# VH-VL binders against Diadenylate cyclase (dacZ): the designs that were tried, part 22

Target 1, 269 residues: Diadenylate cyclase (dacZ), of Haloferax volcanii (d4gzm5)
Amino acid sequence: MAALSELLGDLVADVDGLFLFTPSSSHYEQFAETDVPTVVIAPENTVEAETFVELPLQFQNVKDRIRFGVEGAMEQSIVEAGDTIACNVGTFGGDPDSLVRVRVEENMRSGIYDLFANSRADPGVIRDVFEVAIELGKKGQKGEPVGALFIVGDAGKVMNKSRPLSYNPFEKSHVYVGDPIVNVMLKEFSRLDGAFVISDSGKIVSAYRYLEPSAEGVDIPKGLGARHMAGGAITRDTNATAIVLSESDGLVRAFKGGKMILEIDPEAY
Short names: E, the ipSAE of ESMFold2; O, the ipSAE of OpenDDE; V2, 0.75 times the mean of E and O plus 0.25 times the DockQ between their complexes.

## First folded at step 8 (VH-VL; framework fv_satralizumab)

Design T40 (from T37 with light chain S30D; at its last look DockQ between E and O 0.42; V2 from the best seeds 0.00; counts 0 for: pae E 2.8 > 2)
Fold by OpenDDE, look of step 8:
Structure T40 (fold): chain C 269 residues (1-269), chain A 120 residues (1-120), chain B 107 residues (1-107)
Amino acid sequence: as target 1 above (269 residues)
Amino acid sequence: QVQLQESGPGLVKPSETLSLTCAVSGYSISSGYYWSWVRQPPGEGLEWIGFIYRSGSTYYNPSLKGRVTISRDNSKNTLYLQMNSLRAEDTAVYYCARLWGDFEYYFDYWGEGTLVTVSS
Amino acid sequence: DIQMTQSPSSLSASVGDSVTITCQASQDIDNYLNWYQQKPGKAPELLIYDASNLETGVPSRFSGSGSGTDFTFTISSLEAEDAATYYCQQYDNLPLTFGQGTKVEIE
């Protein structure tokens, strides 16, 4: 008969690190000096941990939370593919109540972490726009594939580097992405040409924008269409994030700093 | 009219934690804008501490190295600042302010400020 | 971080004089700059936003100009009540940063 402690032992055996998700000060102090490196993953480093990974978003799904944190740790070279970590998380709210053994894999570098981390815009806004793009990629509009370009953040500068293609339906309207009604509107207007411009706070500033950034120095993979080029270019010249849904291949891509940082198949998301 | 009022302990010992409160009236903090803290050491300039997004996410000045937590209570229409491991250099007047965060980031309404002295 | 440098650090002028303060950014911030006035013992007050837009209720003797890295704040005709410290503040990128301030004294 195996002891329950053996089960726990198996979970923590030969791990390369301990990840504490949103620990209290007392909890961190208790486990800060284990036989393995300890990493705190939380919205902010309130426990003054030596090694810290930021979680800029709230995750309802524990698996997603862990993956996000692990990716962040990978980006900071705290862990690498092949490492095994023990993750202490709160699954049911409150204090940590779960221990998850995770083997770090290279495919955990999805780009999602970079999409939300260190953005000028509200990470929640980035999330909301991304979700709209994903949903639009899955369902299309009236069953037909659609392309869309969302420029999120640094809206003033983005507006200065663009021109209107038509009347702005959102002019003098104070509507925000994430609102279910607004999201429906965005999906409907996605059939139209041009980019959506969304403010740091999530306000829909404009539709039908033609982006006019400099064409030099954009690092975009060959074969991508005009929306991708525009999105990449504008992010080079601004602090905005571009989210692009491709009509042709149905993939969602994100750009920051003139580079593609993420490529996702909506059907796999 | 939008009004902000800071309150705090006035005196805090080194290594202790500072807790400040900002009562907001005339506008619901959940309705819009970013809500920020700014501090000013005596006779010195202004330093932005951080703000809370509409979503509840926060952004802090990296200069504070994770010592700061900004939170809010929508039901009380109140903003909070917590700062850990206080040092003498943290002595300052602390302001809460409303921050326009759409096209521009400007502080249009300020509290009167509350002086926090860090001393043994 | 974007550093903002004001010049001069202090000045003295007479009522009726024109006063000019400059602010230089460590990088191009387009027109993402604000100007504040802070009187002794008071919180700062917004005067100019977006480099050149006068805040509602602010006297027309206050103005701002500039783009890129160099900005100017001007009081066309100084009044006694204008004795204060003035700050520029950039919002091109986070973190938000202020200039060190310019103290304006009335002779």
Scores: ipSAE 0.430, ipTM 0.779, lowest interface PAE 1.9, mean pLDDT 92
Fold by ESMFold2, look of step 8:
Structure T40 (fold): chain C 269 residues (1-269), chain A 120 residues (1-120), chain B 107 residues (1-107)
Amino acid sequence: as target 1 above (269 residues)
Amino acid sequence: QVQLQESGPGLVKPSETLSLTCAVSGYSISSGYYWSWVRQPPGEGLEWIGFIYRSGSTYYNPSLKGRVTISRDNSKNTLYLQMNSLRAEDTAVYYCARLWGDFEYYFDYWGEGTLVTVSS
Amino acid sequence: DIQMTQSPSSLSASVGDSVTITCQASQDIDNYLNWYQQKPGKAPELLIYDASNLETGVPSRFSGSGSGTDFTFTISSLEAEDAATYYCQQYDNLPLTFGQGTKVEIE
């Protein structure tokens, strides 16, 4: 749309900031040197924006993408409570085509930024595990539903708070999530009981771990099963992130600090 | 034998940008370790600046408030530090260091350090 | 940020003395603590990791103990070469933080 930049300009005339999600260089330049502070939220700062928030995962849910960008901007003191911002996002692959106005409030933190950015685990490792879980959960497969439990980060504590259920096929290996052949192995082994333990750098430490912490008192949404309870509990007791694929509803959920932070529908990916 | 060697300007003016280089030999910086910068003002303690994962992702000490960038050139086996908006309190010896980081996080190899003085 | 407070900030002792340095974390860090020695003009060197594990090649007169928030580093019989500044460093969470250092001088 040739007039998109003009339309966006009218809509953002009275905001405190403009957030551009994954803009092309030409799209970004339409807002260069405006009086409105402009923030780019993208996987890489290819447009060389003065103010930039890195996205580790291209969230398909627009609300999650916006929340990540806003929470990241607050963490960097780019915006403050009381600010009104306009978020320019894309919904169909390409330059941003939609606008969402958001009022920044002190109590709006969901924790989505902290899943990736304020953790010892490499954000890319967390992304790679999400991608494996999403591939396992897609409803377009002709196979049977599967569940899986991935514990990412703080692997020393996680191993100490767990016990083996069976032989660990990764015992003497030095393989990392994100490698295509390793991802195939993770998917094949995920049909069996127990958790995968993945280190901060993405090393596959173990499969088939029984997580010992009790889920008593963990804030877990109703109707979620044992994998979710175990994931919630271990993230309460360690600095790890849990990424859980539900066998029953096919959704992927992430836990940190004993709380569910993110829910993804694999079919949207 | 892993060896690290820092290089860069010894004297920089306030508000300017510092650029440091760390040449790594005996190990590939693209492998599974973390590569870090640490600084020490003269006569004072150590302050961790941040690190870069093998993946290229970075984490920076919040105390530096977005003034730093850590990067690398895998083909040259070289780690870089860029620090903007220099202040007098940025005067320090700057070390690059390898961080064992999967289960334990300790610095097992350090460079010799390079003194950077920020003065007008 | 996890703050690490060392005590004392400096001390003087004679060769053969037992020297003790403490490090206190602002929150429970389990045993996620390391100790480093820095001699004048040199980079720091790891002595102890995980609160109590002696790094390879480090003399046995060095030891560490503790968990949670309170940690102790001991030189059981001080030698002249131990004149240095000692730092604790936590790794329970980011950012990685060091204690302010304890300078050990030989009388």
Scores: ipSAE 0.485, ipTM 0.748, lowest interface PAE 2.8, mean pLDDT 85
ESMFold2 (binder alone), look of step 8: mean pLDDT 92; pTM 0.942

Design T41 (from T37 with light chain Y32W; at its last look DockQ between E and O 0.74; V2 from the best seeds 0.00; counts 0 for: pae E 5.6 > 2)
Fold by OpenDDE, look of step 8:
Structure T41 (fold): chain C 269 residues (1-269), chain A 120 residues (1-120), chain B 107 residues (1-107)
Amino acid sequence: as target 1 above (269 residues)
Amino acid sequence: QVQLQESGPGLVKPSETLSLTCAVSGYSISSGYYWSWVRQPPGEGLEWIGFIYRSGSTYYNPSLKGRVTISRDNSKNTLYLQMNSLRAEDTAVYYCARLWGDFEYYFDYWGEGTLVTVSS
Amino acid sequence: DIQMTQSPSSLSASVGDSVTITCQASQDISNWLNWYQQKPGKAPELLIYDASNLETGVPSRFSGSGSGTDFTFTISSLEAEDAATYYCQQYDNLPLTFGQGTKVEIE
């Protein structure tokens, strides 16, 4: 009769690393002396781990949390495709209480991590805007496909590199993305031309903005429309993140630093 | 009128953890703005520590290398700073301040500051 | 990080004098710069935001100018109460950073 511990040992057998998700100091200390490389994945490196991956968002779904952390580790070249890791994660709150064996695959590098990590804007705001774009991509407006351009963060600079196309419906308003009512408004206004400008904290600063960045040095794939070009260009000249919904192909794309970092099909999301 | 008031232990030993509190009055910290901590070593300049977003997310000065946690209690309208592994170099007056963060990032209201001395 | 360098580190002037302080950024920060006054034993107070905008309630003898990497703070006619340390602060990018300060003494 095999001992349960022996059977469960297969979960950690021949792993290339141990990922601890949001461990307490005591928990980290307990596992820090293992014979495998240990990586801490958390909002903050409060345990002063040698190897750390930032987790800038809260994930309710443990699977999503793990995937996000793994992608972050890949981005930092901590792990690569083909590696096997043991993930110690908290499912019910507190210290990690679950163990998940994961084989790292190349397709785990989706670009989602880069979208949220190292952003000037609140990662939660990026998430909220991204979700609006995804939803808009799925449903359209009144059943018709729509395009939209959201510029998130560094709003002051973005505003200085743009001009109004029309009256700003959000002028002197203090409304924030993520609010259900505001999200409905954003969707309604997406039918109109121009970009939305959103502050670091998620305040809708403006609609109907025509972006006027320099056209030089933008690395945007060929075939993409004016919204993508504008979004890419503005992120080159600012610390903003651009989220673009394409009316033509229905895909959501994100730009940072003048480069496309993410492409998602809303239907697959 | 917005008022901020810092409170802390005054003296902390090396390697210990600093805990500071900032009581805010005259404005709800959950309503808007960023709420920040700034420190100033005696006779030296100002160093921004970090702030907390409206959502509760935080941004820290990378120079602090993960030693800092800023949090808040909306029900108490209170801001908190925790700093781990204190060193002598962490001796400073610590200020809490309100930060305008939509377009401009300027500190418009400050507490009086609380001196924290790190010594054996 | 963006480094802010102030000049001079200290100066002494008489009441009625014009005083000029400079701040240089390590990179182009457009006009995303603030100026603060800090009196001994007190917290800093905002004087100028966005390089040249005077904060409400601040005397008109205080002014700011500049864009890009070079900025200037001026007190047109120094008063005794202006004895303080002045700081520039950039907000072009995070982390927010301050100059090292300029101490203004009254002769």
Scores: ipSAE 0.714, ipTM 0.870, lowest interface PAE 0.9, mean pLDDT 93
Fold by ESMFold2, look of step 8:
Structure T41 (fold): chain C 269 residues (1-269), chain A 120 residues (1-120), chain B 107 residues (1-107)
Amino acid sequence: as target 1 above (269 residues)
Amino acid sequence: QVQLQESGPGLVKPSETLSLTCAVSGYSISSGYYWSWVRQPPGEGLEWIGFIYRSGSTYYNPSLKGRVTISRDNSKNTLYLQMNSLRAEDTAVYYCARLWGDFEYYFDYWGEGTLVTVSS
Amino acid sequence: DIQMTQSPSSLSASVGDSVTITCQASQDISNWLNWYQQKPGKAPELLIYDASNLETGVPSRFSGSGSGTDFTFTISSLEAEDAATYYCQQYDNLPLTFGQGTKVEIE
């Protein structure tokens, strides 16, 4: 039987590149001497690939994993819209065992890579909060649209720059985002005034925090409400990430450094 | 009482890979703190290498990114450091340490340190 | 990266002297700064957190002050056991960074 790497090379010869998702060294070496440009997409560059895109976070869904990795490659100017890429990805926890051809499109620049890759807080915490916001955007609360403001990371500074709107029900608790029960609590109480403050490690530090809305020094699209202005302002003044769900348009937005880095329609995600 | 104990080779050659182990006792390494490596070249100051979050995600000092890996084995209550492509300036005492707190990031428990010498 | 610069790099002082060490951050870090003591052959030990708060069990002769970019660590009456190297460490942002250290010797 012909060498597997020879057959794969022929099958992908008409693509602009081959993306290997978390390959072993032996799997990566099978593409030695191939003409196909090869990019390794992984949490660490353990295979010492010439071209490498870091994944600080993994998604279980294969489609999302591919899109996240491709977006990371776009951010690093490794690929651009119009390119056709063969993505070699694993579905069963071993070496990549599936091949997916992807046309790179500009709409793949969603901001998701920037949300997770360039965060002070644990990327998994940001993912967990983002998924709560997305689910709220899709389902609402008891079928009704809801708004929410989550401030993730740098919690000490965020608490110092905010004021309580009410007694903090989490003052005596040690609960973390990501637990199913805690996610239910976040969804149930998201319509309440103020912000949730969540630490770098995912502890819910407080609810009901008032954050001063401000457009000063904040890059925010016109017409966005107080939650967006407050989220933008706090990320200008701290190293936190703000995740904001709009009640009126149902979109989820994220802010870092006083700039909107992400705007996602939950139904399209 | 939380205790940390480093172990590994005392002498390694340039271009080789360093592997260090930190045995943790008196506390579970999976229970909500950050676990970190810090190094100190002889007669010099401290350099933070990186840490592992509660989730298992890692963050590395950019000065060392690309050649260090921090991992853990929760069943053995053990933290690991791997450093590739060693060179003489990697000679240092290597500490493992626990990082306290979502508000105050300070190292509240340190190992005794293990000297690693990189020479031909 | 936030650079932390300590001054002086070393000093010698007599028992009973007041000793002052400064730490300057390359950008505003508010109060997010800690001070550690390291005796020869030992791991560092936390003395002060959040610029000015003494850790439990730390003698009151140690103090810290400052905010923003300029921080001061003081030993109000030096004792022989205070011979050590002292480090500041910021936690305003990652990577966590230390000052280069100040060695305090007893004359």
Scores: ipSAE 0.172, ipTM 0.652, lowest interface PAE 5.6, mean pLDDT 84
ESMFold2 (binder alone), look of step 8: mean pLDDT 92; pTM 0.940

## First folded at step 10 (VH-VL; framework fv_satralizumab)

Design T42 (from T37 with heavy chain E104P; at its last look DockQ between E and O 0.12; V2 from the best seeds 0.00; counts 0 for: pae E 4.0 > 2, placed apart)
Fold by OpenDDE, look of step 10:
Structure T42 (fold): chain C 269 residues (1-269), chain A 120 residues (1-120), chain B 107 residues (1-107)
Amino acid sequence: as target 1 above (269 residues)
Amino acid sequence: QVQLQESGPGLVKPSETLSLTCAVSGYSISSGYYWSWVRQPPGEGLEWIGFIYRSGSTYYNPSLKGRVTISRDNSKNTLYLQMNSLRAEDTAVYYCARLWGDFPYYFDYWGEGTLVTVSS
Amino acid sequence: DIQMTQSPSSLSASVGDSVTITCQASQDISNYLNWYQQKPGKAPELLIYDASNLETGVPSRFSGSGSGTDFTFTISSLEAEDAATYYCQQYDNLPLTFGQGTKVEIE
């Protein structure tokens, strides 16, 4: 019993914060009067917490869930690199049943939180498109690397700032990203030039779109190609999110507000 | 064949809350499309109220945003409209309709509509 | 919001006549316009989408044209069953908005 207490003591020793993942009201209230800053991380702030971080996605992996929440907290300047936090999380779903001690590192600020939580499109749609890009980056098509450009959200404005390069195979269709069959189609069509336009809800609005906005003033790192420029430019002029797979270097990048917010190696994801 | 059927109280008093139901058959509301409410005052034009995505996300006409809630029950394949603080001007035939979705946005299936009269 | 203005508000014509209705948008809406027919006591029915595309099952006597701010709906040869109110509807931007309607009566 003493040993167990010591173990728990070690986990919470000198922590800078307590992160409660999806707590019940009663559970939150239990810790509301503690001397340690308490942060609630959940889909919604149903417990009326003073400090709240939105968790817009479901995570099956506890580690990923924690990382996502921590990054959200970093974005809100709740915690910073070097801080140590205690995370109370549900490992098997439901009520929090685990306690994890985490040291916050700068590399936890990946840009993923901003991508999923602060986009106009549904977070799940962003995730689905991102996963398609990642998979395409890993496998290519028929063993060959491919590039792709996905514009997600604010589809109306995006369509008005673009023109068709070819016949739209999705015209008068009602299909959504995330569907396994649709994802296969997206991958196949990625070999052709142009951008995919995807709605806030994940509907494939169009393929083979040429984005017309000027790239002037876009903050894009040097050396990136036309797809990146187009993605950056369109996100400057719309509230869309651009996800770009580079044919040349195989990396997946995301743009918002005319800026690159994420760069990931599909092989490392 | 997709069918929509509205149901409601018919008469509501001013300042009270309107609750409408739309039973959908022939298609699962969670599978796709934008499920919408549209109203039409007697002898007047059409006003779009809002819609709910297949994901459950909602968008409301800003003219009504503060008073309207659209929800659904996937298990019942039913759409709901709640409107608070009713006024005489809210008297209208209320339609539930299926909206094709993003580009083009057209309403392809409509219910028969249900008349809601706001009167003391 | 985008305002849609139809003209005329009402018209009367004979069977066999050509009827034209116009719809003007308060801003450029490209071709993002639909036309509906509504008969008394019934819900609207989609006739045309994307300014000029006939919905499946719609008779060929119905047509639409236009882009930008000015749109036209035409019934080439009016039939008795075409007595109804017709509405344009834009979807360039939310909220979706309708014209005030044009009532077509048969003489």
Scores: ipSAE 0.294, ipTM 0.713, lowest interface PAE 1.8, mean pLDDT 92
Fold by ESMFold2, look of step 10:
Structure T42 (fold): chain C 269 residues (1-269), chain A 120 residues (1-120), chain B 107 residues (1-107)
Amino acid sequence: as target 1 above (269 residues)
Amino acid sequence: QVQLQESGPGLVKPSETLSLTCAVSGYSISSGYYWSWVRQPPGEGLEWIGFIYRSGSTYYNPSLKGRVTISRDNSKNTLYLQMNSLRAEDTAVYYCARLWGDFPYYFDYWGEGTLVTVSS
Amino acid sequence: DIQMTQSPSSLSASVGDSVTITCQASQDISNYLNWYQQKPGKAPELLIYDASNLETGVPSRFSGSGSGTDFTFTISSLEAEDAATYYCQQYDNLPLTFGQGTKVEIE
């Protein structure tokens, strides 16, 4: 029978690209001889791939991993609308065990890649705020549910479009999201109403902000509450990203440009 | 207090790779600022090349079409620029600069600049 | 990309004159605009951030104003040391972009 490299080549011979999601070195090496452009999508480029897209967050939904990989490849001009790609993805947390054929279409530019990679805010700050929100969502399932509203980036405009609800505990501090002690403070203060405002570099600018922009014209699913409306509106009116934890359903949602881009279930994460 | 100093080859050939070094003193390059490269062709205006975030992620000006890599070595407190596929249009004074990463954004410290000439 | 257009490209004025430079952005950038001064053979230096705020140590004869797309930089009483090229620079979005510069010469 044919060598492994020939069999793998036959499996993907009719596609314009091959996307390998978090492959082991041995799995990656099996495609070294193929003529098909190969892209590795993973948290770290441990296999030393020539074409690589970094995953900034552990997307539990396979669709979101594929969305991120495809949009990243489009941004880097590795693929374009009309191309057909094979996405080799793992469904059980191991080496990729499934193959999904995807036709690249222009409507796949949903913004998930831009949320992390082309934002003015530091991508690491956005990740760190997501991690705080996800952990807070899990904690609420051990006790009483809580909501939270984090506005990341463009802090000057966000502060000008808001007013204080209470004393700002961060007024004279110079602390940054991602520091374990600061993350504990964020969780403790999230039990009260209002938004956190976080700068592009991750500085905690304020807590307890009431966001004033009208929700008119934001793309928000019907039935979501005031935090989601306020987050959607502020991202329409500024270059900020809103990360919202819902008290009622426990989901974490991200908004950019007045639109919901991402929805995460903390329990699945 | 913060000091930046560029170094590298002054003359390079087309199609080769440029490698520049920026030595930083008076501040840790791994801290809360962003570190950037900016260039200026002789007698012309300023063009931002890109920067490296606190996290280590990078952003590059799309005008450079993927020819640029910015990196750092925290143990040496040093910022690097690599630019491949050099062209005559890449002749410029190259500056490293620190960008304040908490609003407002501005470049608060610049190196003295180093002239790079690309010629056959 | 946000294009920044400065006017004029150069000017010549006498000591004591008031000079004005304008900068126009291709889209609304709020007040996210800085002004830099660059003397020949030197790196640029920040004068004004956020359209109107003077950097520490900058003489009060320098001022800036504007919001949205139209911005103005003024030297109220020109001094010989002000001969330089002046750049506006937006930071509303990436890539960061500069105006083409305005060369100010002393007559």
Scores: ipSAE 0.361, ipTM 0.707, lowest interface PAE 4.0, mean pLDDT 84
ESMFold2 (binder alone), look of step 10: mean pLDDT 93; pTM 0.948

